# Ledger of designs, part 70: miniprotein binders against q56419

Target 1, 326 residues: q56419
Amino acid sequence: MEGRTLEEVQEEVFKRHGVLVPKKELEDLAKALEEAGLLLTEKVEARLKEEEEKLKRERPMRLAGLSYPEGEREARAFLEAFRASYPGEGEEARVLLMPHLEPSRVPEVYGAALAALEKTPPPERIYLVGVAHRPLKEKAAALPVPFQTPFGPALPDLPALQALDALLPFELFNTPLAFREEHSLELPLFFLKGRFPEARVLPLLVARRSPELGEALKVVLRDFPGLLVLAVDLSHVGPRFGDTPLTRTLAEEARRRDLGFLERLAEGEPEAALAFLGANPTRIDGVEVVASLLPLLRERKGKVLAHRLDLEAPTLSAVGAGTLVL

## First folded at step 22 (miniprotein)

Design y_13
Fold by ESMFold2, fold request of step 23:
Structure y_13 (fold): chain B 326 residues (1-326), chain A 105 residues (1-105)
Amino acid sequence: as target 1 above (326 residues)
Amino acid sequence: TEEERRFEWLFKHAREYLREGYESGNPRILRLAIELFKEALEIAERTGDPEREALVLWYLAVAYLDLGDKEEARKYAREALRIAEKKGIERVIQWAEHMLRELED
């Protein structure tokens, strides 16, 4: 075919695969391709296909040695240190909302999640619902493979995943590349697998609200009971996120939005929680997950165990995180 | 224009990668964000858009701060400030001055 600019290749690859390859990487590939007599687009596609095929077998750890220790012994000590950062007692969870923000930024919020898991009978499976940070082909996706952890592989619940896929009006398994770097699953999974080493996992991502997902999950949960985990962060405010600098007023508003959202969820009123946010002026990122899962959250009462609005002084920005049991 | 469309596309996704890198602690994602911001910077320089140039330099400073490279972060913040002061870009002056104060040894 006719030559394409590197910019055209970059945008075409993103459109087709949801992967934004930096121009510098394309330049390096183009030089190697010319020396080997290959087309740049074919080489990029082959590399992405290879990565996709590997993800169809397993999802390796991407954050070991960065956000949590790689070795099992050190990982257990790490998990216990997080539990110790929350001096309170937990409460049994049928549904757990927990963050996916870098754990060292909100240690007591993760500690509260561990406290809740201490009070929770070991489930046969965990429905882990995160927030897609890369494009999905559909509103939601899953990856039906083992996710590696320092505590061993978190095995997929294949029968439950197949049942879920069969109830949805879209393909659930068609965006494997979106899981490659997805921390909203990996970070919570470290804590969940560390506490429930025998539980199977349904690793789910939401990009856009899907009422169909919630209705399907309500059916699947009846046949395949388990722990539902919403792995979401709360407010995102300040220049890091394209907003004005954090002030006392904006921080108070962000805290009010975070806590008001969580408290309404704790009252079993998820529609009221979403309505409370209105246009979502502090950019709580859990809204699409909650909006998808309404049938599973209605009339389910519980308690907010922890909250932090984590301030970053150099950028006058903050991210909220919380722990809620239902 | 096409250059403006491409700048906005790169800038949007670079900031998304920056957020992802910040939230995950993943330096590979932070380095991807840096490369995309550098592409966006080239466009802002080529099109003579000092507000976009200053903004991108600010976000490069944030990305290097996230990587723990305070010297590189200061370098980009000072360059963002230099352009913003020359052109009267109030928000970037405020942001860069604050970051530089926070990063004093």
Scores: ipSAE 0.789, ipTM 0.915, lowest interface PAE 0.9, mean pLDDT 92
Fold by ESMFold2, fold request of step 23:
Structure y_13 (fold): chain B 326 residues (1-326), chain A 105 residues (1-105)
Amino acid sequence: as target 1 above (326 residues)
Amino acid sequence: TEEERRFEWLFKHAREYLREGYESGNPRILRLAIELFKEALEIAERTGDPEREALVLWYLAVAYLDLGDKEEARKYAREALRIAEKKGIERVIQWAEHMLRELED
């Protein structure tokens, strides 16, 4: 009789849905299905479809009680503590670059973002652009549903999302499962929703650079003004990331790359910022997002408010994070 | 070979999930990375590739460190070190020795 191996099922599911199911989980399912006389592939597909249908209604908090408090009062205090960690004043942002790294690792960098938001008039909507950590069916995607936060649901701006979708050469609403665990939207959204509770959101992910996305967004922003947020991290260096151990020289290079990238963005020269990175030897996380959004970044001058290269001693590794207003 | 292709596929995605779990603080994603590293380890053991084996063991130690399970992290780091010392895999020797020093109580 014909039989797909568990490894073949695992790879087929990933090819079709972008979801890598561990072999152990498939083994458990196979045992249960054999007892019930059901096909493994049909059960996996049904589970994935159920998850997709849930995500078409709302996106629940996944990091409450882990990266931030679940209760609103505690979450408010948490947010204010981050603001206090940055002793400076911000500046008004039309475009904000902020990290998506675990906030406790870079508290003053998130505090600088909050300081910028203090100076920013409440926008009608926020264009939140994160980095896809799971495969997308297209270069970019959106999920047009409420994202739950401790401060209430962040409602989607459906008219702006529909206008964006209409201008792209691909369907924008294309990979709901990629949003399920995506912290590059959830972590920044906590800070943004806490400061702008009435703003609607366009939750966007970039997997691969898309010039089409930037051109479309420039048109949509004209008709649907709002705050553009690039939720990206900077250098990733050290053995955790497949590199040599962090030395003073590697740390200096990572810092130089991070700051040189941010400073060129602050000069309104995003192409120069990308060129400065060359082959991107310190693995700055934001390059695909910046490369997608060139039309929105050109000739916008601004200021770097904060930067940290966060060191992890046991692995001799580091991740850079920064806050830039344009 | 097919085994080598499958190892590289698992190892690549396990490291991506490890990074995602580290950046988010999400234990569900860290446990996903662990399961994928364990699958990759099975292949490295079966194919007799000590460099791949030592490297995956070190990444398993990193994943357990991210979960806050220092006991498991030490166990995997020691195993990575044992193989790396036996086979002369200098980068893993350096990485594992440093991690074990940092994790001493």
Scores: ipSAE 0.711, ipTM 0.885, lowest interface PAE 1.3, mean pLDDT 92

Design y_2
Fold by OpenDDE base, last read:
Structure y_2 (fold): chain B 326 residues (1-326), chain A 105 residues (1-105)
Amino acid sequence: as target 1 above (326 residues)
Amino acid sequence: TEEERRFRWLFKHAREYLREGYESGNPRILRLAIELFKEALEIAERTGDPEREALVLWYLAVAYLDLGDKEEARKYAREALRIAEEKGIERVIQWAEQMLRELED
C-alpha cells in the first residue's frame, strides 16, 4: 500500500482536528520516522493530544506583546488609552456587542465598549460568546479552564458551564484546540478582565447557528445571572476578502448593513436584523452568533455606541466594527 | 485533477488563515498562510496558470504586509504586477499597483 503523502497527511489532520501542521514540520517528522504515512499521522495526533491536555489546565495568552501589552501596568495604560479614544459616555449593559478585530484598528469602538462597562455594575460572571474561526466538532463549544490575561487569569464559571452543558443536545466541551489561538475570545477578554477582574467567565465559541444554545443560555441565565458579551465583527469587504475594491458605493453599503443590523438589534428585533442582511453580501461576521442567541436578544432595547469601517488602503479592503449595548 | 484539487484546498485555507491573521495580528497564523500560498504558487507555476500565479503573488504580498515586512510585500506585489501586465489581468494589475503605491515611502 503506497504510503500516504505528506499532503494527504496534512489534509487528513486538518480535516480531523482543524489544525494545520506545516509541511516542513511533517517532513521533519517523517524523516525522524523510518516509516511514513500511518506513523506520521499517529505522531501528529499524539502531539495534538498533548496540546489538548495542556488546554485542560489553562489557556495561555497568544497575543500578549502583539495586540496588547503583556505587563499589567502597561496593560492598564493601554485600557485607559482605548477608553480615552471614545469621547462619549457609555450606558449600562446587560448585553454588550463588541468587536474582536485587532484593537489598534478600531480603538474608539473598544473605547465605547469600555465606556459601557464603566456604567455596568460588576457582574458575577461574563458569558463571552466569540466566533469560531476554526472548525468545531459541534455548532458551539466552551473551554472550561482559566484564560490567562495581563490582569491575571480569567477563571471559568464551572457551575454555570455545567448547567449549560446539561441543557444542550451536544457536548459543550468539544474541540479544545479551537480555543488555543482564538482571538475572538482573547481580545475582548483583555478588556473585560481589565474592567471586571473578579468576574468569572464562560468562554463560548459559535461556529454555526445553534438555536439550542440561546434557549439553554436563557435558562442558565436565570440561575446564573451575568453579563452577556457578543464578540463579533461586522462587514468584511474588498479584495482581501474576495470582493471588489472598496468604493464609495461599497463602503456605503457596508455601513448601511452594519448600522442596519445593529440598529435592529438595538430595537430588540434580532430576527429583523438577520432578515435585513439576507444573503449577507458584505459578510457580517456576527450572524451565526446572533442567530444562536435570539432568545436573549428579543425585546431588549439598547443603543449603538460606536461604529467604524476600518480601511486598509494597501488592499482597498475594510472591516466593520461596532459597539452595541442592550 | 489532483493538482487542481490541491491548489483549491491550499488557496482556500491560505485565505482563511490570512483572514484570521489579519484580524488577530498573529504572526504565526500569517506564516501558516504564507506557507500554503507558497505551495499554491508552485502548483500554479507548474500548471502554467498565470491568473492564479498573479493572484497568489498578490495574496503573498498581503500576508507579508500583515507581518510588517514591507520589503517582501513590495517584492511579491511587483511580481504579481509583472505577470498580470504580461497577461492582461486587469484586476490584479489594479490591486498590485495600489499596494505598491501605498508601500512607497
Scores: ipSAE 0.787, ipTM 0.924, lowest interface PAE 0.7, mean pLDDT 93
Fold by OpenDDE base, fold request of step 23:
Structure y_2 (fold): chain B 326 residues (1-326), chain A 105 residues (1-105)
Amino acid sequence: as target 1 above (326 residues)
Amino acid sequence: TEEERRFRWLFKHAREYLREGYESGNPRILRLAIELFKEALEIAERTGDPEREALVLWYLAVAYLDLGDKEEARKYAREALRIAEEKGIERVIQWAEQMLRELED
């Protein structure tokens, strides 16, 4: 171990790869390595490399049988139920903002997204932009592999992904391990693939605002037209998120910020939407995504189809979710 | 101190994993959060910081709640409450009591 502690190795691996290796696993590896005369870090790196190599082939489902059904028949019934939860009609989307929260928490918000998709002609490709909940090596990343769904694999649009990579000042295909369990792509993709089985996908993650991403995508979209999907949640308030318990005042503030954000986006003023949030005291999740996609959101007028501030009573906390069409 | 640094690292990332687990429903991620919280708890216990101890215990309760393990959630919530009451940590008292009320069948 070159004198490093297990904790130091854990922190280093996390810093380098955005992967937390359990301490017990490190301990087991260390024991095995002591017998083999190998360094713990080398073994960890080798394992991570193997996982990366697997992700070069496909991205397996992680939430099947948990957040959504694994079987296709059950998955279709699930989609229909979610659509039924939204009593309204959708609108055609060129840009869709939808949540990535566990679907059962905000069913009508996902239902609104499905309603919008019903009014949307099947796109050739979907630009699915999620939130990186783990560190990326770059501000944004893509994984150019099939994503498994109950409806079959969502196939990558390799030509469009390559075109995007060519226009970015950084390597787009970075940090593949960040995609392994990223729900901000997997959950929305379930609904998108279910509705548009033939659409190719560009699975993108944003960790930090990248103006370059928006500019590059704007160019790519000219040659490779498609549906842009922002998979983002809204406010995160209450003790679960390090805040005070949800009060009327806090809930009103969360709603005000959520709706104010969405409404300004609906007016085609994404800069105003960001400015409206300021320091983002209610922790709107989608800020970095929106900030990265400004060129694609400007001057696009649309409609807020749904919003929910979902209360978790045991923790006196709430999460905002919304569906916006542009 | 190194312990303080380590605690902050653990607690920060535990909360991040807890959030990810909450949002996704992924039990593996929740288990990672629990592991980090447990290590953070050990530090809090060793350093004699009852506020941190009570807070971490409450977050452990939340993590087990997210896992659907109401029994363990209640256990940690009760422990959080106990420490919070002993030390007069009003915030955690409120949170732990609320959780216990909602977890009562």
Scores: ipSAE 0.792, ipTM 0.925, lowest interface PAE 0.7, mean pLDDT 93
Fold by ESMFold2, fold request of step 23:
Structure y_2 (fold): chain B 326 residues (1-326), chain A 105 residues (1-105)
Amino acid sequence: as target 1 above (326 residues)
Amino acid sequence: TEEERRFRWLFKHAREYLREGYESGNPRILRLAIELFKEALEIAERTGDPEREALVLWYLAVAYLDLGDKEEARKYAREALRIAEEKGIERVIQWAEQMLRELED
């Protein structure tokens, strides 16, 4: 037999587009295409191109009704409940580090981010930098379209995005499909759009550290001032992540690494923060973003507002989340 | 072998999607992870690899836990434990017993 297997098609589609097509769907499609005398590969590529074209117009909500309410009134109340989960006061942020972990797992950490936003003058735009959970064609990417939220569309800052693209040694608008399900942008954006309804957004993803991105952003921020947000999580420990079960010692180490990382960032020492993690044995997922953005983090002092290492008892696993203002 | 390569591809990406689904609360992503784990399980069964079989069953239990389906989570955790006890796979015994203890309620 000379034809490709369904498994080979699935893997090749994933390699080319970063999209996993379920095997059952390929089986159904292959049967229908055989009856019509059409090639499976051509149909899959056409479907993915259509999805890509839709994403070039807008990015719809994917987590409404799951992680946050779809309706604006309910979403507003939901936002205020998170603020109430953190009874402290915030501080003004020029740079905000906040999580992208499911908000219900770390409510006071998101509440601390809201407290910081209360002290922050409304920016003209927000540079929202998340972590790519799908492969990107380059080290970083952006999607210059409206992102839908319950508070209305978060409009892209097209002039700032175009200026950024012009300064990079690669095409910034390079992997639209990677944004389709990307929660590291959608979850923080809910909170940011709710507090700054008039701000435009630069939705950015980092897959691999890019010093060029940080240098370019430093230039763009001079002409297009705004709030820089690092939407990153901290330690990932335990069997859920391929690690040994969480013990008191491992939890203490994860906390120490999370807080040591954040405190060094708060001292304006991002290189020291990265060096402190070494081989990153607790898998803090913010390292690639921080490593990309060094020029914007150096000598910028601030404060850690909140931290939680969220324990999941059934799996003896945990994820760390924090809120840092600079 | 090709089955060995396919298992590694499935297991790697299933765990990546499980993490993403856990972090996002997105059941569509969790169901994709489950599909990949189920195919990985079939390969582990056919190739007679009980360590991989028990491990994948435990990850299936985690995925159903993330979906909020405690009954399916218990089912897969019990199956993981059965194989792990029979074959002396100590880490999966520990992991499955912990999960079942927490899900007794």
Scores: ipSAE 0.779, ipTM 0.909, lowest interface PAE 0.9, mean pLDDT 92
Fold by ESMFold2, look of step 22:
Structure y_2 (fold): chain B 326 residues (1-326), chain A 105 residues (1-105)
Amino acid sequence: as target 1 above (326 residues)
Amino acid sequence: TEEERRFRWLFKHAREYLREGYESGNPRILRLAIELFKEALEIAERTGDPEREALVLWYLAVAYLDLGDKEEARKYAREALRIAEEKGIERVIQWAEQMLRELED
């Protein structure tokens, strides 16, 4: 081949595009290239470009029939079941922190988010900020296309997205492939679109903390008011995550870290919340998002509505999830 | 060595994909993690590294558990335990025994 092994091609493609191409697919492409006399890397690049072009038109559902129902009627019933799993009342949110963990693991935490949305006037738009699980070319990214849901497409707020892009020192629309499988947007969006079917969306991902993103969003929100949603998870502990088995003591510590983080955010003190975590020994997932959005979180007081550290007994591992309104 | 470098790359990204698959419930992501773990296992076997072999087998058991395939999960957990007991790999003994207790049918 081109002086590279399939392993080297796989790793280079991942480094360059943030996409893991299975070795079986590379084998199939290599066979086709030998038959057609083409370079393997040129064919891989062409296929990835085609996928990028598709994502520039729309982002299809990836988790329908898996994490939530495909049909609208069933999806509406599913939404109401989640609300019912939280017996409490919500509060109006101008900022909502909610999880992106598989909903069946923390149903009452998603229910608390729905309770908050019940108290929240329908916004014109939702700034949905998730966590990039793929590398981005920049610290943050957006994908300005409709995101499909069982409740219809969540349409992008193009004017607000363009205003945001103009204020950043980097191209905001920079890594379409990173959105292809990104559950940190898709799972919260199901709940948000179900309750606010007319709201437009700014689908945003953070890979690394970006103070410029927070400053730009502060400006954009003045002219394009809406609901800010931080779609983040909390502690990740146990062998599943390369850690020691969860004991009662470690679970209590993870809970204290989660709640201490959330409570400091609820006091309008996001810098103190980050400082409280220090080296982040329980791997709270929301740190880079919070660190990016400091200007939007300062001085905003609110309330923690729910928290769960979801234990998985076979692996003695857990993930924390919470619902916070500001 | 090149095999050592490849193993580290595979193991790092397999665990990242396993985490993502677990958090999302996405079987396509879980299958990618399994592919990477299986290749990492092949390297660990070829290079005679029982600690890595036992560890990767345990993560394969986790991945199949996430897919809902209890039979494969038990299979890999038992193999992880067998190697870990033979070679005295205490953490994998602990992890595999816990998983097998929970998967008792």
Scores: ipSAE 0.770, ipTM 0.908, lowest interface PAE 0.9, mean pLDDT 92

